# VH-VL binders against Protein RESPONSE TO ABA AND SALT 1 (RAS1): the designs that were tried, part 48

Target 1, 230 residues: Protein RESPONSE TO ABA AND SALT 1 (RAS1), of Arabidopsis thaliana (Mouse-ear cress) (o04515)
Amino acid sequence: MPNTSSSQSFTIFVDGWLIRHRYFVEQLMCASSLDETNRISLEEQQSLVAQFLSHCLQYYQEKFASVSLAGDNVFTFFCPPWFNSYAKLILWVGDFKPSLVFKLTEVSVADLTRHQKDRISSLKSETRRKEREVMRDFALVQQSVADPPVMLAARRVGAVGMVDGEETDLEEAMEVLKAGMAAAMNNADQLRCSTVGKVVEILTPPQAIKVLRTIGQLHLRLRDRDQERA
Short names: E, the ipSAE of ESMFold2; O, the ipSAE of OpenDDE; V2, 0.75 times the mean of E and O plus 0.25 times the DockQ between their complexes.

## First folded at step 18 (VH-VL)

Design u3 (from q2 with light chain S97N; framework fv_ebronucimab; at its last look DockQ between E and O 0.88; V2 from the best seeds 0.84)
Fold by OpenDDE, look of step 18:
Structure u3 (fold): chain C 230 residues (1-230), chain A 122 residues (1-122), chain B 111 residues (1-111)
Amino acid sequence: as target 1 above (230 residues)
Amino acid sequence: EVQLVESGGGLVQPGRSLRLSCAASGFTFDDYAMNWVRQAPGKGLEWVSGISWNSGYTYYADSVQGRFTISRDNGKNSLYLQMNSLRAEDTALYFCAKGDTYYLFESAFDIWGQGTMVTVSS
Amino acid sequence: QSELTQPRSVSGSPGQSVTISCTGTSSDVGYYNYVHWYQQHPGKAPKLLISDVSKRPSGVPDRFSGSKSGNTASLTISGLQAEDEADYYCSSWTSYNTFYVFGTGTDVTVL
């Protein structure tokens, strides 16, 4: 019973979050389209960036809270039903791949300084390394399920039926898997947030606004159910 | 040797302004985020403000928002804190603190100055 | 929350192990691994002891260790020495709105 409630709660959250997200994307679009003469103040730019980053962070924090409570539903977050078919093709551990941010940066910002390029390149290498680490950890969690007493228990259940003691072992194994999966998801999400945050800090506020606009638009495209109806 | 040296502290009346400075040496200043942390007499540590490596981003504690301004001059390896509309509760030892990374949100404070004392009293 | 929760004081005898807890929320300590620990001797500036939950900077003795479980980070001092008598503060990055939050501080006394 608690598992269904967490997923439903998150879905409700996402609906509200998307409304706010659209608003932010519009703000970012507006801010990024302004010429130098009509540009909003640096303070306003910083504020917009901070608010949007906070908005994005809130999504992953809420996701983490929900995943932690989801129990068996943790697997739903690896292929979220709120993503469209296209999104499902590009998913990496339940969302976009962190290193995608660099491609989006390249497309969004044409006037990077040499110093910025060097820092972004370094960050890209670091991010890719961490992506591999997340994948390794994820693989280890998966392997732990494949070899454990759980498989033996599962085989036994298939052959002789579940003996009372085997049910407990299976439950324990499932809990370990769930915990591991939740941890992997959290690590991936943290990497996403961290990568975006770091890119933003390498960039000037006007440059960051362009990148964040692109990221925001991407999120909308990934979640837009109406595109599947067209 | 990596060092931070604060200056500019003193006794001021409520409502007045004060500017703190922090001189950095022994490291590449523009590779790190910088912060101000304060400690009231006999109290704990309180983060006050942070600034990114390129001054592109500044953040403030709610307690000082709108009154304090953090800035830096990378050419002078200096960090500043302009404090306006000072209150009695702003009385504290103010530390300059170096982040251990480029990034404000990820940094631990690996180097600290000795602090400069600010006393706000009528 | 304006501060992370720490015990006011912890005491131990030389050679013993003591643990200081730092409790936050699911949005700070519970979510991020940006938990740091600082040591402050009387009249001195704070010193970084542990970064990122468990990373020990160069020059910090191995008797200091950090961990995290749920919303609580912990600093363990093994083999307590007289020189370890100090105030200890945890910190965490929380959000783009609040940024850094320190713990309430813990006074460690060596008996």
Scores: ipSAE 0.853, ipTM 0.931, lowest interface PAE 0.5, mean pLDDT 91
Fold by ESMFold2, look of step 18:
Structure u3 (fold): chain C 230 residues (1-230), chain A 122 residues (1-122), chain B 111 residues (1-111)
Amino acid sequence: as target 1 above (230 residues)
Amino acid sequence: EVQLVESGGGLVQPGRSLRLSCAASGFTFDDYAMNWVRQAPGKGLEWVSGISWNSGYTYYADSVQGRFTISRDNGKNSLYLQMNSLRAEDTALYFCAKGDTYYLFESAFDIWGQGTMVTVSS
Amino acid sequence: QSELTQPRSVSGSPGQSVTISCTGTSSDVGYYNYVHWYQQHPGKAPKLLISDVSKRPSGVPDRFSGSKSGNTASLTISGLQAEDEADYYCSSWTSYNTFYVFGTGTDVTVL
């Protein structure tokens, strides 16, 4: 079980991913600022949206692969070193809260139709319900470590030193916890990706470009270490 | 009753075009993403194309990209597939399908039409 | 992988259980819970049987169940009945490029 190798490999991946992310944010800024005579086609706007969503999805798929191999390092993904200090204070299950996307949509798009507003309102309610389900499932994982058989083994190791067999019980409990935390993280990440994807589908491509620009700019601020020194 | 009815299939020569239609009823068509799925005779299912509720996003299988165009008219509760540069391997029964959610990427296809047959041969 | 792999055929006697596998990759079946199952009788349109790995739509008998382990999803038909003789397909969403893929299909025969 390599102690930090999968999280170190993932931080190297994030470095490359952030270079591509800056490129995409520039493309989104350019596309959202063009006047009507120079605006890229709706087909090109749809393509830019799909490429950016694929770029974001790549991050979470690589994270899932890294978390699956993390062993003891699964806890690092809940307080990731590739986020700056400010960002770490506002994380929800290791990344942004899915429902943040609704506030970012509100500030980015001024021309939602009534139909789009109704669809977004319904999605917001659904997303908040699913956020509560993620937290409930996560709490159940934490509770499983506090069950009496595990606590009795841990107390015996601490109180009288180790006896044969007790190390195995504690190790088994930690493996159950790690697996449960990895599953909870994956469920949270899938809700993040699902929520962004659904908001984008409700929006037109021009509207989605503005929202994704705002999301992309925020993600740069949350991962860029320069602001800690300024 | 929720229903999807395809039409516009037929026998055509390679290189020609055909336009399929799907008439929807019994649900709020405007809220749902829609899909085309095909099945060659004696073969399995192949997803062909999908379109979001407002036509803002369209996706295509690699085998049809650049040749087929999906569209919809929410005022007529209708889905369309424009099929250009048809090839023998496009021969299939073409189904119109609705997802069990409003969205393209999350949905299972819970309502299917009976299909319209497209045969591409000399 | 551009298709999900299923066995070509599976057979069982009435009352037995049969299981159909659907194998993808860590980037589709192994990653998403958007794995679905369809039943298709000869000459008929497909019918949604299981959504999201294990959820049964209203009207689908509880003898149909779904599960997933690693990169493989499974459909189990417990208490096989004559009307279960049909083709079965899995599907998964994959990416914004490829989008949906279907499995190769499994012909279930009731002996």
Scores: ipSAE 0.811, ipTM 0.910, lowest interface PAE 0.8, mean pLDDT 86
ESMFold2 (binder alone), look of step 18: mean pLDDT 91; pTM 0.936

Design u4 (from q2 with light chain T94A S95G; framework fv_ebronucimab; at its last fold request DockQ between E and O 0.87; V2 from the best seeds 0.86)
Fold by ESMFold2, look of step 18:
Structure u4 (fold): chain C 230 residues (1-230), chain A 122 residues (1-122), chain B 111 residues (1-111)
Amino acid sequence: as target 1 above (230 residues)
Amino acid sequence: EVQLVESGGGLVQPGRSLRLSCAASGFTFDDYAMNWVRQAPGKGLEWVSGISWNSGYTYYADSVQGRFTISRDNGKNSLYLQMNSLRAEDTALYFCAKGDTYYLFESAFDIWGQGTMVTVSS
Amino acid sequence: QSELTQPRSVSGSPGQSVTISCTGTSSDVGYYNYVHWYQQHPGKAPKLLISDVSKRPSGVPDRFSGSKSGNTASLTISGLQAEDEADYYCSSWAGYSTFYVFGTGTDVTVL
């Protein structure tokens, strides 16, 4: 084609983004492995956290822009080729489930206070409620495709002798589905970003660096095309 | 009654320092992010700085980065702004503002103080 | 730091509706729903009027409503009353570098 597709342009962006991601994971690993006497300053820890969160937001902002221009390529973002085969089996609305961060926090941080535990428990409940709302809203979009008028248009695409007016009805139904998928992915991505940001604000900077290191390492392993899990 | 009361403003020469205080009452102070917002005479609102519930994360407007330091003492229900190397452009009414949630980045400012005036002139 | 663009002033007669725009970028108003509106009467502190684009806090009259399309948020005041004469500001979160940005402010006059 003379022009690149929206998903092809985003794949090029992801290549550059992953180079920066490896750099940040290296910084997070180094910062979390220093003993207390050699630990970087609180200001440096705060800066590293803010930079990593900004780096993550850049990915989702670029994804949002790319999905908005995708046309029929919106389906590619739902099961993205830049994830490896294992990651594709566990995706939730085109990416990792927001509530995964709570398990990653549990395995990364050994010294949560009672106040932090209570806050994380409350956030976990709220996040799971919002996850159900995203799924419910998307299910309503899927139902609109299965309604009799839409299903009749879809059946006609598979039949010999399709009429032009019937093709227009199917095209309209497909545009509704594409818009619904794009909205669901954006709502899910907003929840992913806000949930990680909220977990970070509950935690101290040293604790947050450990969680963000775990998130960053996992992300690299699930996007490694030659990674095998044993 | 939920209240925020600022103090510590005054007239100072350029290059000097001031420390602003904000006393909070009527709510659980450490459940909320806190902010400073300023308004130069006859001008609009400018966000200055924000601080998370546990002081773990602080953010600053570019115009004050490196000169101002936000802090809080949850034991005293108090928010502070240390202002160093003051400039004429820092002349403003300084408001203390409470976030409407625990989290700094998503919050609207639902409770405001009446402000304390800082005037920087020779 | 960047400002969100608002009209300098709007006016209307009692009972009319007015709309105030707040235009940002795809990196703030166009992306996030952390867009808020404040009302400020002369000599007074600002008051939260609308949060999260369209949510009305308790005690705010239902004649105030908010919406967003693209990079522009809008505040609509239906059925203008004399007490609505004030300055109005929008704000948006803009990521971890810029963090918060306010609009330029709009002076509403009730004729």
Scores: ipSAE 0.819, ipTM 0.917, lowest interface PAE 0.8, mean pLDDT 87
Fold by OpenDDE, fold request of step 20:
Structure u4 (fold): chain C 230 residues (1-230), chain A 122 residues (1-122), chain B 111 residues (1-111)
Amino acid sequence: as target 1 above (230 residues)
Amino acid sequence: EVQLVESGGGLVQPGRSLRLSCAASGFTFDDYAMNWVRQAPGKGLEWVSGISWNSGYTYYADSVQGRFTISRDNGKNSLYLQMNSLRAEDTALYFCAKGDTYYLFESAFDIWGQGTMVTVSS
Amino acid sequence: QSELTQPRSVSGSPGQSVTISCTGTSSDVGYYNYVHWYQQHPGKAPKLLISDVSKRPSGVPDRFSGSKSGNTASLTISGLQAEDEADYYCSSWAGYSTFYVFGTGTDVTVL
């Protein structure tokens, strides 16, 4: 049986995950549309938030597992087939930029307290700092493509076979590159998860539900391939 | 000085209720998530419950879910644990624990009270 | 309740190094760096020893260090001293369902 690549396996997972995701988005939509009189209980709100966050966390945990096993296929995760063409334009390290959550919060929540605004501002600064750190690390890994073993291999493309030992050096260099890429991806994903979690904790449950709705809807839009067939 | 002081422990019969309190001092109470951790006699630590800074989010261990309720009064710098339907297995020293960050999920517990003993026995 | 796995006991002579392992899963220790270590002396409240895998709070000696590899976090006590005799607990955030989990605890004895 052709060993299903890690990316293929993950794609299959995502298909199932999306079904559940749509359900959650609908729940969030319903919950966010309720007036104060018909609002669901605090416990129900908390439960919905926790479930959705858990759902999102599961996605990245599975991705982490897949990336860790991907080998050469790790590069596929940086241009994921499970995203549409539009999504590919806005990808940061294979997914949405963590700091995007702040913009989504601004759009979703109109009644932030001063305290919340201050905390969000602080978190935004922290998140941006961490984004830069991830990018620096990622850039270092990318620069390793210019390392002598890789460049030598590139120069020999079409030329006589690699000399004994050069292939080994190239393989080692590629392994380092792949490992670095995987690490960067994982760090980025953790930042995504933690940022969303922190934003949620700053907000009240009703506010959080609005933000999570928006996030959920965005994810659906980024994965909707039907618009490309049109 | 940063301090947590637990109270409300005692001897109760199974099925009864008890309310624990934790008085916080020496820090901005509403800037931190708060937690309850318990330790049965001669046993390890068990996380019981956590509450976010604004009480918006509460989490419980499976062992106490549906029976215990964590709450806080930021105006009084107080944390509470309402314990209902108490069981023998709930016998433990209950610690109030402060998170070291604003956020509940990432916090370590940097400040602990001395604990209040809850004994559930027939 | 799911607990993180620690050795029951670890012993060493003064001046030696000892390591305590804390093993979880890919959904707790293995995923986030929200792993913490606590020291508890008999009859005392726990004290935060290490936060976020390797961060040492103020007042904690530098002979205490933390690390993580895969699903296992480790606390290393170098230059073991008599006062280090205590129970040690790891902890981790474990997702939104379980939320928080402690290790089984390790009794450290100084011989």
Scores: ipSAE 0.903, ipTM 0.963, lowest interface PAE 0.4, mean pLDDT 93
ESMFold2 (binder alone), look of step 18: mean pLDDT 90; pTM 0.936
OpenDDE, look of step 18: ipSAE 0.878; ipTM 0.952
ESMFold2, look of step 19: ipSAE 0.806; ipTM 0.909
ESMFold2 (binder alone), look of step 19: mean pLDDT 90; pTM 0.934
OpenDDE, look of step 19: ipSAE 0.886; ipTM 0.952
ESMFold2, fold request of step 20: ipSAE 0.805, 0.798, 0.802; ipTM 0.912, 0.909, 0.912
ESMFold2 (binder alone), fold request of step 20: mean pLDDT 90, 92, 92; pTM 0.934, 0.942, 0.940
OpenDDE, fold request of step 20: ipSAE 0.899, 0.896; ipTM 0.961, 0.962

Design u5 (from q2 with heavy chain Q65K; framework fv_ebronucimab; at its last look DockQ between E and O 0.82; V2 from the best seeds 0.84)
Fold by OpenDDE, look of step 18:
Structure u5 (fold): chain C 230 residues (1-230), chain A 122 residues (1-122), chain B 111 residues (1-111)
Amino acid sequence: as target 1 above (230 residues)
Amino acid sequence: EVQLVESGGGLVQPGRSLRLSCAASGFTFDDYAMNWVRQAPGKGLEWVSGISWNSGYTYYADSVKGRFTISRDNGKNSLYLQMNSLRAEDTALYFCAKGDTYYLFESAFDIWGQGTMVTVSS
Amino acid sequence: QSELTQPRSVSGSPGQSVTISCTGTSSDVGYYNYVHWYQQHPGKAPKLLISDVSKRPSGVPDRFSGSKSGNTASLTISGLQAEDEADYYCSSWTSYSTFYVFGTGTDVTVL
């Protein structure tokens, strides 16, 4: 019962979060418009950036909290039901790939300085390295499930039914898997947050607003269920 | 040698303003985020403010928001803290602290100045 | 949260090991690996001891080590020496709203 409650609680959170997210995306769109009438001060731009980053961070923090409590439902977060079919095709460890931020940056910002480009290039290399590390860790966790003790237990359960001692071994193995998966997901999410934060700090507030707009819009596209009905 | 040197501290009355400066040397100043941290007499450390490498982003503790302004001049390798509407609670040793990375949110403070004392008293 | 929770004081004899805890929440210490440790001798500026939970900067002795479990980070001082008598502070990045938070500080005494 507690596991279902965590996933449900997160779903409720996401619904509210999405409402706020749409508001922020609209604000970012307005702030990034070339219309002088909609131009906001530099201080307001900085504030908007900080608020949006906080908003995004809140999502992953809440996700982490929910995953930690989800138990058997941890796997649901790798293929979230709140994502549309398109999103499921581009998912990397439960969300967008961190290195995607660089592509979005390239599309969103045309006036990068040489210095910014160099820093972004360096960050891109670092991020890709960290992505590989996350994937390695994830693979190790998956491999652990294929360990002989777990496989033997699984085979025995299938052949003769669960003997009292084997049930405990399988349960323990599953707990290890869940914990490992949760950790991998958290690492991936942290990498996402970190990558976005770093890109933002490399950019000027006006440039950052353009990138964050694109990221925000992407998040909406990934979660918009109504697009599947169209 | 990597060094930070604070200046501008002193005795001021409540409601007055003070500007602190920090001179940096021995490293590429615009490669690092910079911070102010303060310590009241006999108390612990309190983060006050941080500024990104290019001054694009500034952050403040709630206790100083709206009153303090952090700024930097990369050409002069200098960090500043404009303190307005000073209160007795602002009495502290103020440290300039260098981040160990470009980024404010991931930085540990690897270099510290010796601090400059600010006393707010009637 | 305005501060991370540390024990007020920890004491040990020379050569012993002492551990200082730093407790936050699932939104700071529990979520990020941006936990740092600082040493401060009386009348001196703080010195970075450990960054990112367990990274030791150059010049810091290997007798200092950091770890984290759940919402609690820990600094362990092995082979306690007289020179280790100081105040120790943890810190963590928390959010774009609160940003950095320091611990309450721990006074380490060598008996």
Scores: ipSAE 0.864, ipTM 0.940, lowest interface PAE 0.5, mean pLDDT 91
Fold by ESMFold2, look of step 18:
Structure u5 (fold): chain C 230 residues (1-230), chain A 122 residues (1-122), chain B 111 residues (1-111)
Amino acid sequence: as target 1 above (230 residues)
Amino acid sequence: EVQLVESGGGLVQPGRSLRLSCAASGFTFDDYAMNWVRQAPGKGLEWVSGISWNSGYTYYADSVKGRFTISRDNGKNSLYLQMNSLRAEDTALYFCAKGDTYYLFESAFDIWGQGTMVTVSS
Amino acid sequence: QSELTQPRSVSGSPGQSVTISCTGTSSDVGYYNYVHWYQQHPGKAPKLLISDVSKRPSGVPDRFSGSKSGNTASLTISGLQAEDEADYYCSSWTSYSTFYVFGTGTDVTVL
């Protein structure tokens, strides 16, 4: 889809999404800090978990619509301007690594049962295998740039004046690369969403609240704009 | 050898309640999320409700929210559906279903019971 | 409640190919790979036929295949046989609120 159709500006979306994100993080912090007498009900905790997961999912669905459907520049999403400088240095396929959730769970939850630990250990192993598959597929997309027709067209653009057929071939090759990069990023995002959702299902709602609070707080810190340094 | 057996269906008047049961065997029941799916006579499939392995998360189709309650007893390898305020449109064959993964949101339903018939009629 | 749109019926002769469409939105079928297909013979429980758009469970013949393009998933039966006469349903996960939806169902007739 072109940007002039139903696609919304992702910048406007992110601004609104971050306002909602701060609200949800506040709710998660409040829910996790109340003593037993003042604790919200388990039904309310499940509802908060579902709402926060839906909020996070909206970000990735809007990203998919922007990049994969409306054709927005995929390279912006590999180094997104709404992440601060520290986050940009350590991104994995345009966002944080799916397996980060396991470290955040370990830090946030002290009362895992043995059965939960076994389930999480199995999921961690599966997630790391899928991360390697995403990296392999990503490398294959990058190898398509080394395709002789693409490299030959790019060399001619740089060495001699362009002829009509050569410029069109390069433009077609770059569009194929953009599509491949967008697909690889979507696969990474799907793994991110799937992994968090599975961790939450293994956990009780009180445990999940603590993990999602930690995830939400981290995401706020990694999107805070840097102060200028002279 | 993996088996799901539903029971508790019957004829009931509108506004009344009914409780369905599903007995599971041949797999580790308490590792899996479980689901109810229904099919009105001559109609298609409708997902009704699902419950996570430890009962921590329950989900409901909009058509049954507030009236139906899914639960499980892992000690008895049993899944339940409490159906209150029954309506004529709840008339259906109710299936118990297990996913091909442990999780609610990702799974395809690979094992089904034969269903128990619920008829809501005056 | 939302439903995924399927044709009411599709027919073909033995040995021919038939394709069943399952159309959702960019927020479910167009986004997720949690699209599944079920076969249901008259008077029987549904049977899982295809999971995750195109994955074939053990024991399902390779003449059944699945694919997806845009907001539409497709089930193809490439060597239609008499026992394939049945109802076929797609399903998709959608969100943490609605959760699962099924398609409207397709009656496949073998001529």
Scores: ipSAE 0.824, ipTM 0.916, lowest interface PAE 0.7, mean pLDDT 86
ESMFold2 (binder alone), look of step 18: mean pLDDT 91; pTM 0.938

